# Miniprotein binders against q56419: the designs that were tried, part 204

Target 1, 326 residues: q56419
Amino acid sequence: MEGRTLEEVQEEVFKRHGVLVPKKELEDLAKALEEAGLLLTEKVEARLKEEEEKLKRERPMRLAGLSYPEGEREARAFLEAFRASYPGEGEEARVLLMPHLEPSRVPEVYGAALAALEKTPPPERIYLVGVAHRPLKEKAAALPVPFQTPFGPALPDLPALQALDALLPFELFNTPLAFREEHSLELPLFFLKGRFPEARVLPLLVARRSPELGEALKVVLRDFPGLLVLAVDLSHVGPRFGDTPLTRTLAEEARRRDLGFLERLAEGEPEAALAFLGANPTRIDGVEVVASLLPLLRERKGKVLAHRLDLEAPTLSAVGAGTLVL
Short names: E, the ipSAE of ESMFold2; O, the ipSAE of OpenDDE; V2, 0.75 times the mean of E and O plus 0.25 times the DockQ between their complexes.

## First folded at step 17 (miniprotein)

Design m5 (at its last look DockQ between E and O 0.47; V2 from the best seeds 0.00; counts 0 for: pae O 2.8 > 1.5)
Fold by ESMFold2, look of step 17:
Structure m5 (fold): chain B 326 residues (1-326), chain A 105 residues (1-105)
Amino acid sequence: as target 1 above (326 residues)
Amino acid sequence: TEEERRFEWLFKYAREYLREGYESGNPAILRLAIRLFKEALEIAKRTGDPEREALVLWYLAAAYFDLGDKEEARKYAREALRIAEKKGIEDVIEWAEELLRELED
C-alpha cells in the first residue's frame, strides 16, 4: 500500500482518539519526513500519547492571559471586579449552577456566583461538573490531577474520585485528552479556586446523560461532603449554532426557556425543568448535566440570582448564562 | 458521496470548535475552527456548490470577528455576500449584511 491520504489520517486519528488535527499540521509534519501514510500516523499517535501522558500528571492553564490574567495579583483584582459587577447579595449554596461562557460576556452572572460563594462555608472539596466539548470514551469522565490556576494548583480529591470510579459501571478515568482545552472546567475553576484556595476538586465532564453518575455521586457526597457545581450555559440561538437568525421573538423565547428551566430547578423539580424544555428548541447547554444529576437536585429548593441572554447583534446570535443556588 | 460526507464532517466540527472558541475566548480554538472551515471551503469550491461556499465564508467571517481581525472578517463577509446575492441565498445575504454593518463602520 501507499501511504494514507492526509484526510484519512485526520479522520482515523479522530475516530481513535477524539482529536481533530488540522490538515495543515499534518502537512507540516509530513513535509519534514518525506514519507506519508504509515510513518505520519505513527508520529501523530506518538505525539498524542505524549500529550496524554503529560495530562496524567497535571492540567496546565490554557486561558491565562486570554480570559483571565496570568499573574496572581492581577487575577485577584479581576476576581474582585467581577464580584463588583453584581451589586446583590448571595445565598449559601450546597449546589451552585454557574456558567462557563467567556466571563467578559456575562460579568454579573459570574459576580452572582462569587456572591453565593461569599455566603458558603469553605468546603473540603468541590465537585465541578462541566460539559464535554470533545468526545468521551464513556458518558462521563474525570481527570485526577492538579489543575493549574493563577492562585496555585487546584489539587484533586483522589479518595473521592477513586470512590466515584468504583461505583460506576464504566471507567471514570477514560479520556485525558478531552480535558486538554476544556473551558467548562477551567473558567469556573478560576473563580472557585480564587474563593476556596484550600478546597480539593473533582473535575468531572459529562458528554451524555448518565443516571449512574448521579446515583454514584449521591453516595460519594454522603461520605465526602462538598460543594456541587454545575458549570453549564443555557440557550444557544442563532446562526452560530446552526439556527435561524436572532429575532425579538427568538430572544424572548430563549429568555423564557432559560428562566423557566432555572426557576423549576430552584423549586426542587429537576424533572419538571427538563420536561419544560421538551425537545430543547433553544439548545440549553445544561440538559445532559442536569439529567445525569437528578438524585442530587430533587427537592432541593433555592434561588435564581442572575441571568443574562448575551446578545450579539452582528452575528444574529445569543447565549444565555445564569446563576442558581440550591 | 465521499466529498459530501467529508464536507459535512468538517463543517459540523468546525462549527463546534467555533462555538467553543466563542465561549472560551481562546484564539487557538478559533484558529482551529478557521483552518477546518478553510478545508470545508476548498471542498465547496471544488464541487461548485455556491450555497455551501457562501455559508462557510460567513462562518469564516464570524470566526475572524471573534478574533478581532476586522480586515479578514470584512473580506470573508463581503465574499459571502457577493456569492449569496448572485445566487439568491437569502439567509446568507441577511447574515453577511448584518455583520458588515458592524465592520464597515
Scores: ipSAE 0.610, ipTM 0.864, lowest interface PAE 2.1, mean pLDDT 91
Fold by OpenDDE base, look of step 17:
Structure m5 (fold): chain B 326 residues (1-326), chain A 105 residues (1-105)
Amino acid sequence: as target 1 above (326 residues)
Amino acid sequence: TEEERRFEWLFKYAREYLREGYESGNPAILRLAIRLFKEALEIAKRTGDPEREALVLWYLAAAYFDLGDKEEARKYAREALRIAEKKGIEDVIEWAEELLRELED
């Protein structure tokens, strides 16, 4: 908020989210963000500025030692264990949809992704499209820096990123702080880097549907071919997400929506997949990503390799995850 | 009322941050959720809305659980249960009992 009045922030939130947040609520949020170390007090601003400056050089691991091992040897063993958790064989992927949920919750779904990657020739570059769980300045963003992994840095494809930026009506390289702790990129990247150590990466985040992104990427992919990865989760149901506790009926509805979504994508009908969800009452996470990438998903036939609705027992809630190859 | 609107806003955003914090494992986001829930809790207490109070207390318990603070999670879950039982809020009773079972060593 440095340099912006509460009114300017209010207007920006209104413009971005269509919600008019009262000034008092913005103040409270600001205070909460400050206490969380997320609000730009002078001190926090200085720290955030410092972190932003660091993000100009590299994106460090945030989940190493938590979600995956920090050491390379242990990380390789981790990959092998996840691959082993999926008993099936993969298929070659030109487009891979995989989860970004905590890996330990859905090991076989990540295992299915690894199985697909085993059948995929090593790409020169990976277009990794995640979900922005934090606000972006624009509908989509990229961070053109190395992402640290236990397998070494995932290096950006700067020429391809620049080509993409040139075709977008907005600045692609926006909101670097949104990448700092974004797990939707970090978790999939662990598996991708482990399998394809020499591939360059285009780390992309989508906050809101951007048809322009899909059209631009379609053009860029002609000159800069690579693997497209959609790092998205599926349904989010239960009290944690504002529903009643997970019941058989609610679980069946979540599965129906997840599988119905994935199956329509597998048939090369992404618009039908989106239409099938309607108001998205089970809160499928990947909707904005899919909506942004329609030109790249059309007419591509593929296969659903895995799906799981994972129960979080303490909160009687569940999250859907899936692996799809196209 | 202004207080009702504020509560709904706080509660909405707290849940969104709780979700994000849970998914990301980011403790800072979870702390933000906790703060907003605490503010919502104070409104619920002040306005005398035990249903909202019990609900917010459960979400606080869930947030502390996500932070790995089992002690605070138990505290808020018990308080949620107490109020819910007193007022006959069956859904919160069920949710609090389940969370407490998982919090038992």
Scores: ipSAE 0.029, ipTM 0.501, lowest interface PAE 2.8, mean pLDDT 88
ESMFold2 (binder alone), look of step 17: mean pLDDT 88; pTM 0.887

Design m6 (at its last look DockQ between E and O 0.28; V2 from the best seeds 0.00; counts 0 for: pae E 3.2 > 1.5)
Fold by ESMFold2, look of step 17:
Structure m6 (fold): chain B 326 residues (1-326), chain A 105 residues (1-105)
Amino acid sequence: as target 1 above (326 residues)
Amino acid sequence: TEEEREFEWLFKYAREYLREGYESGNPEILRLAIELFKEALEIAKRTGDPEREALVLWYLAVAYFDLGDKEEARKYAREALRIAEKKGIEDVIEWAEEMLRELED
């Protein structure tokens, strides 16, 4: 903030965090920082640099003991309980869409993903594509390090990641800190690593649609075959997400949009799925990922295995989750 | 009027920051949303608009719930309920009662 206009700081915060901070509040913060001393800012920046350097070596579990068990034995029992929550049969997936919502809230949706994995030959590698919840320096990013899990480290596929980086018009390895707490990779990875312990991983995040990513992945997948996983949630509605409190009408709209989106994807029509959403008024989480990956989704038919619009009553807010095999 | 426009601006950006703070897991953004909701609350009190006042108080309860501050979430939910019961704002009565039931556990 020192040495910048308030307008420049406001624009930078919006770029980095997707939030427009009013100028008066930036002015007040700047005054408070000057009065409290700049040394606290330098200390915070040094801490963030230390965390960034750690992430260049490995990505530790952040949700063990919170969203899933830390110990391997308990983690395997946890997987089996989730599989049991979906009594149906799966179908072989060449592309799998699965959620990243807290697993205990939608156990049958994760169970459906496990059922699909049972029918899927063990892949050499998994292209795990999540949604960046923190800003990236580019449209997409990867972190080419081991991701720790209760089942051991999920090792990166470095040759495939390097091939992908070479085909993109931007540096793929661009925002390590964005991965620090990114649950859209960690939660699906728990399930994927538990079922495919030998598979390597390409941990990818999308912030904004990148047609270049989809074209590059089509080339890389030809030379480095594997399972493509879209780790995305669906509608986000209610006060927690900036809406009015959830009404029956808003919930019906969210469910309709979720299912219409998934069904059009299952028909091999990803452009129609995006068009169906229009302005995306229920904020389906996966649109930027789907828009990036169009070349990999066209003409690929499959089946919706599960869907749930999960209501959190205290906040009158809901998130949709689904399982789709292609 | 000018106060109506100021309320709508504050309420809009407070809700946007509530979403961004929750989605990013950044408590500083949640606290910014709370600051904007508090400014909107002062306008609702000055203009004597109990529907707006009760609504903003309930959103403050949601913001503090997401921040993990159960004490403040209960405080704002109770105040929202008090105004909503006095003025017959049935939706906010229902919402505040549900929040308070959850915060007992």
Scores: ipSAE 0.333, ipTM 0.747, lowest interface PAE 3.2, mean pLDDT 88
Fold by OpenDDE base, look of step 17:
Structure m6 (fold): chain B 326 residues (1-326), chain A 105 residues (1-105)
Amino acid sequence: as target 1 above (326 residues)
Amino acid sequence: TEEEREFEWLFKYAREYLREGYESGNPEILRLAIELFKEALEIAKRTGDPEREALVLWYLAVAYFDLGDKEEARKYAREALRIAEKKGIEDVIEWAEEMLRELED
């Protein structure tokens, strides 16, 4: 291993590729390498390359049969049930902020998103901007391949993706392996594809704030109009996330921050929304996404359709989720 | 120390994977988190850091809870509680007690 520990290799692979290789797999690889006289890094790289090559064709479902049904009929019934969980009416969205949390935790919030989509004319394309829960090589990335859903593949808008890439100071098509397991795209996409089966998709991930992304998208949207979707969660509080147990005070603070953030976005003041959060002590998930999309959020007025702070009692923790239309 | 750095790295990424697994419900990601926590646990045991050990044990309980394995979750929560009580780690005591209460059939 040229003096590197298995942990160092894991770290390097994680940082470079957004993939955690299990230590057992590395051990097996190392053992195989000792037998073959090959460097662990070379075998890992070869395996990762094979996985990258698979992702050049399509992104398969990872959460089908877990977070949502795999079969189309069952998936449609699932959508209807979630829509039914929200008693209100939606509004037309040009920008939709919706959660990426496991749907069963916040059904009415997803229901609100579906209600908004019912009032939205079918877009030609959907700019789906998720949160990178894994490291990216660049501040943002895209995967220009079909994403599998129970409703058929969500096809990429290659011309729009290429136009976006051309306007960015970095390679947009980076870290494909970061998309393999990324739920912040897969979960929202289920609902979006179910509602708009013919829409093409631009699957985008943000790891760190990229003002360049927002400026580039603003230009691209002129030539390639579509629905912008921010797939973000809100506060993460409690011991699960490194806080003290959920108290009334902590819950009130989380709600205050969530709603204060969403309301300022609804007023067309995204900079004020970010400033309101300050150091973000309740760990609102969508900060980097919003910070990247400021040019697209400015002066757009809208409405908060739903919000929930979902309690997980066994861990005394909670996650905030919301639906906002602009 | 090198061991402390290794622990912090493992623990950090284990928590990140746990979060991802929790949010998605993906059991494969949760299993990865569990593996990293187990490695972190071994370091904590070796270095004789009961605070880190108790904390990691609680996170293991959380991870198994997320997997739907209530039996293993209870096991790790009990062990976390045992160490925390022995060493006076008040926060882990509270968390482990609550988890055990909620996991009681």
Scores: ipSAE 0.611, ipTM 0.866, lowest interface PAE 1.0, mean pLDDT 91
ESMFold2 (binder alone), look of step 17: mean pLDDT 87; pTM 0.875

Design m7 (at its last fold request DockQ between E and O 0.89; V2 from the best seeds 0.00; counts 0 for: pae E 1.7 > 1.5)
Fold by ESMFold2, look of step 17:
Structure m7 (fold): chain B 326 residues (1-326), chain A 105 residues (1-105)
Amino acid sequence: as target 1 above (326 residues)
Amino acid sequence: TEEEREFEWLFKYAREYLREGYESGNPEILRLAIELFKEALEIAKRTGDPEREAYVLWYLAAAYFDLGDKEEARKYAREALRIAEKKGIEDVIEWAEELLRELED
């Protein structure tokens, strides 16, 4: 009978489920058991399966009381404060690019998104496309369940999700655990649900560019029209991201790349936007989503409403965020 | 070696979790990153690699800074600085000094 080290358990769980369980947690579980090895693996697997089954029913709020208020009344006041942070007017969007960075870091960028939503007729559904921060089993994934918000559950558009899954060469409903903590969906959804309480949602994640996703979405959007939201951040520069310390020159470069990317998207030229970034040296994380969604972005012109490179001097690092309507 | 591969794997994903925690403001994810950095730190100490040790210590400091745990952030930043100064790891010297300037008051 082969005994398994904690490292082997850690690696196998990560390989199979995309969840990295710290050795300390594995050790603690093993201390609660009389046997190690196979039994520990069985208990971890059972826990993850239980969490996965819960996620197949609903996705609870993870950031209420942290990034946004838990109570509905306070949440509505929060939305109003964010809208007020952006003094401009929006424009109607068929496609909206907005951030998923902690809202308090870029309040006017979220405010610009709210301004765009004010000009946008309430859609029947929202295609919310975020960036996977945990590994997916495929290039993209969806979770066809209600996502809880302070404004009530954001209900999934099951017919549209099923149509999308049927058009893809891979199983779309493939990695429920990747959604457990995924803020790139939860943070934008707070704002979207607050403004469009009746809209259904297609919660989608991209890990790696998938041209097939964009082609399939173009077909699905024809039959199931709605608002397409790219919930992405822009440049990530500085030591937090394995980079040199933020200098005026690096910050100016990051801003230039963010704005050049957004402006080319606003001209309906997503391929040019990607080419402009080249090897993506400032690590704009919207690239994989844009590269997946090319058919939906071509020739669609619009406007950059807001941009901020959020500087964090103590760590010599920055993250860019923007709002673009198409 | 096997330990060097384990270090690189832990360090890579700990930094990804730190980024996720930073972007989301989720303290549970920040604590996950901290635990993984601590695992990586132990490997760096066992293998006698002061450059790896200094880098991990700075990331630990950044993670505790994100949690608002000023005491732990200061502790790890000072430890990173001492190793980096002794071994001439210029990146970490600059990073740790800037973080400590914020944490001192």
Scores: ipSAE 0.655, ipTM 0.871, lowest interface PAE 1.6, mean pLDDT 91
Fold by OpenDDE base, fold request of step 18:
Structure m7 (fold): chain B 326 residues (1-326), chain A 105 residues (1-105)
Amino acid sequence: as target 1 above (326 residues)
Amino acid sequence: TEEEREFEWLFKYAREYLREGYESGNPEILRLAIELFKEALEIAKRTGDPEREAYVLWYLAAAYFDLGDKEEARKYAREALRIAEKKGIEDVIEWAEELLRELED
């Protein structure tokens, strides 16, 4: 039978659009079409196009009522609780590195980010750079639409986004469906919007290191000043992530790598931070983001405000998270 | 073989979705991971690869754990342990025993 398997269609759609279509849905579509292969792909593409069209208007919340409260009042109380979890004071940030891990796992790390934001004058715009957990068509992407939050929509800075696009050798506005479920933007944006309700946002994703992005942003920041936020997690170790169980040695290595990475960034040596990781055996997910933003991180001195290696004991696995101010 | 390639693809992306689900807490993503793991499991069963089967079963247990479904998590962890013990897969034995201990408390 000359037709592509359902799995091939699923893989193609995933690679192209960053969306995994359930097999059951594909089966239902195939049955409805009484034809396999090209017709199934066309129907899937048509449906995905409809979803893309919705994303041209706004990006709805996906994690409201799960990772954070949906209601504004409850959301404010949530922010206050997270801030209270960090007993220290923050520092003014020009660059903020913060996690995108589920907040309840590392409350004090998010609390540290909030502490930093308290000492930061309200920016006109926030450059929010997350990690693409799904494939992008290009090395980086942006979604120039409002992102819904409990505090109202985070509005895009269209002029700054357009200026950035004009300086990049690739189309910035690619793979809109990759943003639909991307938590690396949604979770930090909750905290950012809660603190800076009037700030416009540039929601950016990095899939692969793009030196061009950093150079372009450096130029754009001159005309469009704002807060740069790196929404990244640190080490991912243990069986859940393809490693051996979390041992003392592995945990120590994860902490060493996380802190060594953050400390070198705090010293204004991002290249040294990357070099320190080498092959990145503990899978710090922020490496591609940092590698893309080198021009913006060089010679900036700052402080590590918080770090945690969050253990999930049942799976003998852990994720590192940190907050850094530059 | 084509089946082996399919298994490796399914298993790889299921783990990526499991990671995303863990990080975000999004149950829909976890359900997608579970679907892919179940497909991978069926291939492992058909091909008679108990090692692959044991690993997939543990990851299924982990995914159900993330969903808060302790009953299904226990079921898959026990099956992972059974196969792993039978075949001497030390890693999966350790992982399944730990998960089961945490699920019994």
Scores: ipSAE 0.528, ipTM 0.811, lowest interface PAE 1.0, mean pLDDT 90
ESMFold2 (binder alone), look of step 17: mean pLDDT 87; pTM 0.877
OpenDDE base, look of step 17: ipSAE 0.482; ipTM 0.796
ESMFold2, fold request of step 18: ipSAE 0.628, 0.653, 0.625; ipTM 0.867, 0.876, 0.864
ESMFold2 (binder alone), fold request of step 18: mean pLDDT 87, 87, 87; pTM 0.877, 0.877, 0.876
OpenDDE base, fold request of step 18: ipSAE 0.521, 0.519; ipTM 0.809, 0.808

Design m8 (at its last look DockQ between E and O 0.67; V2 from the best seeds 0.00; counts 0 for: pae E 2.2 > 1.5)
Fold by OpenDDE base, look of step 17:
Order: sequence, then structure tokens, then C-alpha cells
Structure m8 (fold): chain B 326 residues (1-326), chain A 105 residues (1-105)
Amino acid sequence: as target 1 above (326 residues)
Amino acid sequence: TEEERRFEWLFKWAREYLREGYESGNPEILRLAIELFKEALEIAKRTGDPEREALVLWYLAAAYFDLGDKEEARKYAREALRIAEKKGIEDVIEWAEELLRELED
């Protein structure tokens, strides 16, 4: 092990690749390697490389049969049920902010997104910007491969992705393994693909605010017009998230912050939205995404279609979700 | 200390994985969270930090709850409660009691 502990190897792999290798797996590998005279690091890297090679072909569904149906027929019925859960009408979106929370928790919020999509002309491409829940090598990343859905593969827009990469000061196509389990893309993509089966997709993740991303996308959107989708959740409050139990006061504060954030975005004032949150004490998820996309959000006026603070009673915790059109 | 650093790293990312697992419903992610929490728990035990131990035990209970394993969730919640009561950790007492109440159905 070149003098490194299993823990050090685990942390290093996590930092480099955004992948947590289970300690037991590392132990098994180390044992096997002691028998083979190979370095643990080399074996881990070889395995990770193999997984990366798989992701060069496609990103398979991870949440089919769990968060949404695997079969197309059932998936269509699922979409219709979610749409039905929102009693209102949508508006045409050029920018759509929608959640990435497990759909069954906030069905009407996803329903509002579907309502907006009904009023939106089919785009040629969708810029889908999610939240990286794992470390990325760079501030942002893309995976230029088909994403599997019950409605068929969501195909990447390679020309637009290449144009974006060319304008960024860092390699856009980094940390492919971070996409393998990332739900912030998979869940919204289900709804987007179901509504716009022919749209190409640019699957993007943001780990840290990247002003460069917003500026680059602004340029790319001129030559490659499309729908911009921010797949973000809002407040995360309660013990699950390192907070005190949900009280009326805490819930009111979470709602205030969520709605204040969304309303300022709806007014075309994304900087004001960020400033309003300050230190973000209720842990709004989408801050880094919004901060990265400021050039695309400025002066765009829109409407908040839905908001929910979803309670998980057993853990006295709650998550905010919203749908905004611009 | 190295152990303190390791604990903080484990506990941070265990919570992030728990969050991801909760949000997605992905049981594999929850299992990863559980693994990290278990390692953090062992460190807390070795270092003699009952506050951290009780806290990690509650998070383990929450993770098993998310997996639908009510039996293990009860086990860890009870242990969290036991330690928290012994040491007067009021927050964990409240959280563990609430979780146990929901698990007794």
C-alpha cells in the first residue's frame, strides 16, 4: 500500500473520483493484492477505470423501480398522475427551476413543472443543471453520454457540449463517476424526457459556484438555443441535516427563505436572491447552481408555480421544493 | 488528532450520503452512509466521546429507517437514547424518543 492506510486510500479515491469505495471492498482488494503482489491503489484505479469506460457508453437508470416505474407504460401513467396532482395551469418556460427530491414526497411540485412543460414548445435541447452531491474534480462537470430513461435514452447534444467545453477555463468532461449515482439529474430527466422525447440533453453538475459556467452558457445558448432547467431543492432543516427539530418557527423561517429566494428569482434579481439568503442557515440546495447561472437569470421575470415544505415526521425534518418558470 | 480528523470526515460524508439516499430513495447510497457512520461510531467509542457516539447512533437509526429496516432502526435508536439519557444529551434524547415513537407502529 505504499505506506498508506486503507482510510487514506478511501479518502484519496473519494477526493479524486467522487467515488466512495467501501472499506470492506478495499480490505478484500488489499487481501487479494497481497496475494498477487500488487498495489492496492493500482487495483482500485484499474477498477475505477473500468467503471469509467462503461460510463463512456451510457448512464444506466439507478432509480427505476424505486423512485419511478421502469416500464414505459407504467412510467406514462406515473407522469399523468403527477400532472394531475397540480390543479393549476402552467406557463411557458425559458428557464425552469424544479426539484430533484424523491417525486412521491412533493408530487404537486413536479406536477407544476409538468404543467409548465405543457405550455412550453418542444426545445431542441435541454440544459439540465443539477447539484453534485459528491466531489467533482472541477467546479462543474458534464457527462456526454446517453442517459437511460423508461422512455428511451436521453441523447446528449455533443456539438453544444463541445462548444461549452471550449469556452470554459477547465475541462468540462471531468469526474464521470460522479454522474453514476447522481439523482439530481436522473429524477428531473424522467419528467423532461417523458414530455420532450426528442430533445437532446446537456447533463451538467455544479459542485461549486462557477461564474465561468454562466458566461459560457450564455454564449453557447446563442448558437444552441434550448430550455434551461435548474434541478435544485430548497431548504433542508431538522436533525437529519444537523439542525434542531422542526418547529413552527423553523418551518416558517424555511418557507420564508424558500419563497423569498424564488420570488426574487421570479423578479429577475438573482443576486438579490443570493444576498437574501446570506449564510444560508436553512441550507437551500440550489445556491451554487444559481450563483453559477447569474448571467442567464438576470432580468428574466417569471412566476412561482408551486412550493412545498415536505415534513418527515420520524426525524422531525423537512425539505423545501419549488417550481419556478422564467 | 488524526482520529478526530477522520471522524469529522466520516461524519460529514455519512450525512451527505444519508441526505442523498433520503432524497433519491437509493438503498445503495444509504448503505454507504451506514458504513461511514459505523466507522465513525467505532472512533467515537475509542475516543470516549459519548456525545458523538449518541449522535452517530441516532443517524444510524435514521439511515436504517430510510432503508425500511425498522428492527435495526429501533436497535440504534434505543442505544442512542440510552447513552443520551446517561449523559444528559437533551437533543438526542428528544430525537431518539420521537424516532422510537414512530417505529413502535
Scores: ipSAE 0.564, ipTM 0.836, lowest interface PAE 1.0, mean pLDDT 92
Fold by ESMFold2, look of step 17:
Structure m8 (fold): chain B 326 residues (1-326), chain A 105 residues (1-105)
Amino acid sequence: as target 1 above (326 residues)
Amino acid sequence: TEEERRFEWLFKWAREYLREGYESGNPEILRLAIELFKEALEIAKRTGDPEREALVLWYLAAAYFDLGDKEEARKYAREALRIAEKKGIEDVIEWAEELLRELED
């Protein structure tokens, strides 16, 4: 029945095996297979519903024992090792841009973020804005539950999240399953929670640029002040990303694009930063988040603390990461 | 057409999961990418498309490289190279040779 009639199947079976299978039996078999497929679908849907209900109560660690230690004592030592990989001093941040790339790939970039946090007064809450790697039902989403960390749960700032939801033209709490595996929140959160264990969190994802999100956040931040964190990576170039092999020329262009983007952000000119990238030929991840948050980035000056284009010669690919304070 | 549509869907999402696994360090996501690439590989073989076959084999090698499974990474990179050399797929030749250079020790 994949392009064959039941009569053709009957003839083929007889030709191959000398057995005449009545058409009625073939019809019954096809129907049974179809019904078995429906039962499998029901099982899958029930499993997904169960996982969604769990995520409505808490978000467990997915990367403990992989990207960072699960135990608190080991996790604290891990943080200190990362801080040591950046020998410089930080600067106070009201806005922090930091990566979400696997920390061992860019240790000094995460170390620079820790250096900035050392200079930053403990905030009451952190607006953590990551990049959705799974589809969202809307342009942006949040998950208003505790996120588990080795330092204890990062508790949600429910009043601030509710205020944000009320200002948006769409339901903010729209795609719980998209948070299940989302490392752009989990990896930065490890560092943030380790430094600010009492801060509450607004865990936010952007899938597509949302000017509405930025306008709403500008209002919410006035009544609920806190640290704004853009958890984004920069250029993505090479075959890993469906691109031509990394060459010195492409790497130089990726670095130039990363730094030019960060420099313009540091000048308080986020529109100029976006315009500088044009069609975004090196696939900087930060574009959709920056484009969403323009009202929060305009006229806010700061500096770039670190940048690394992480070259992976065996795959002819690279990913850029940076630390920017505003 | 149905097989080609399924290949494109598998290949797209396998690459997205490979990127996510690479960025997160999550081996469960890397293994999901591998499963999708393996299914895509079977379609490429069934449809007799050596460019797709060589390409998917390289991505499988990259995924096993990310997992730290050097034996599997080397196996798939060698298979990618063999097909790419036979069919003159110059980009995959370069990619596979570079990955194999790292996997030798």
Scores: ipSAE 0.568, ipTM 0.843, lowest interface PAE 2.2, mean pLDDT 90
ESMFold2 (binder alone), look of step 17: mean pLDDT 88; pTM 0.887

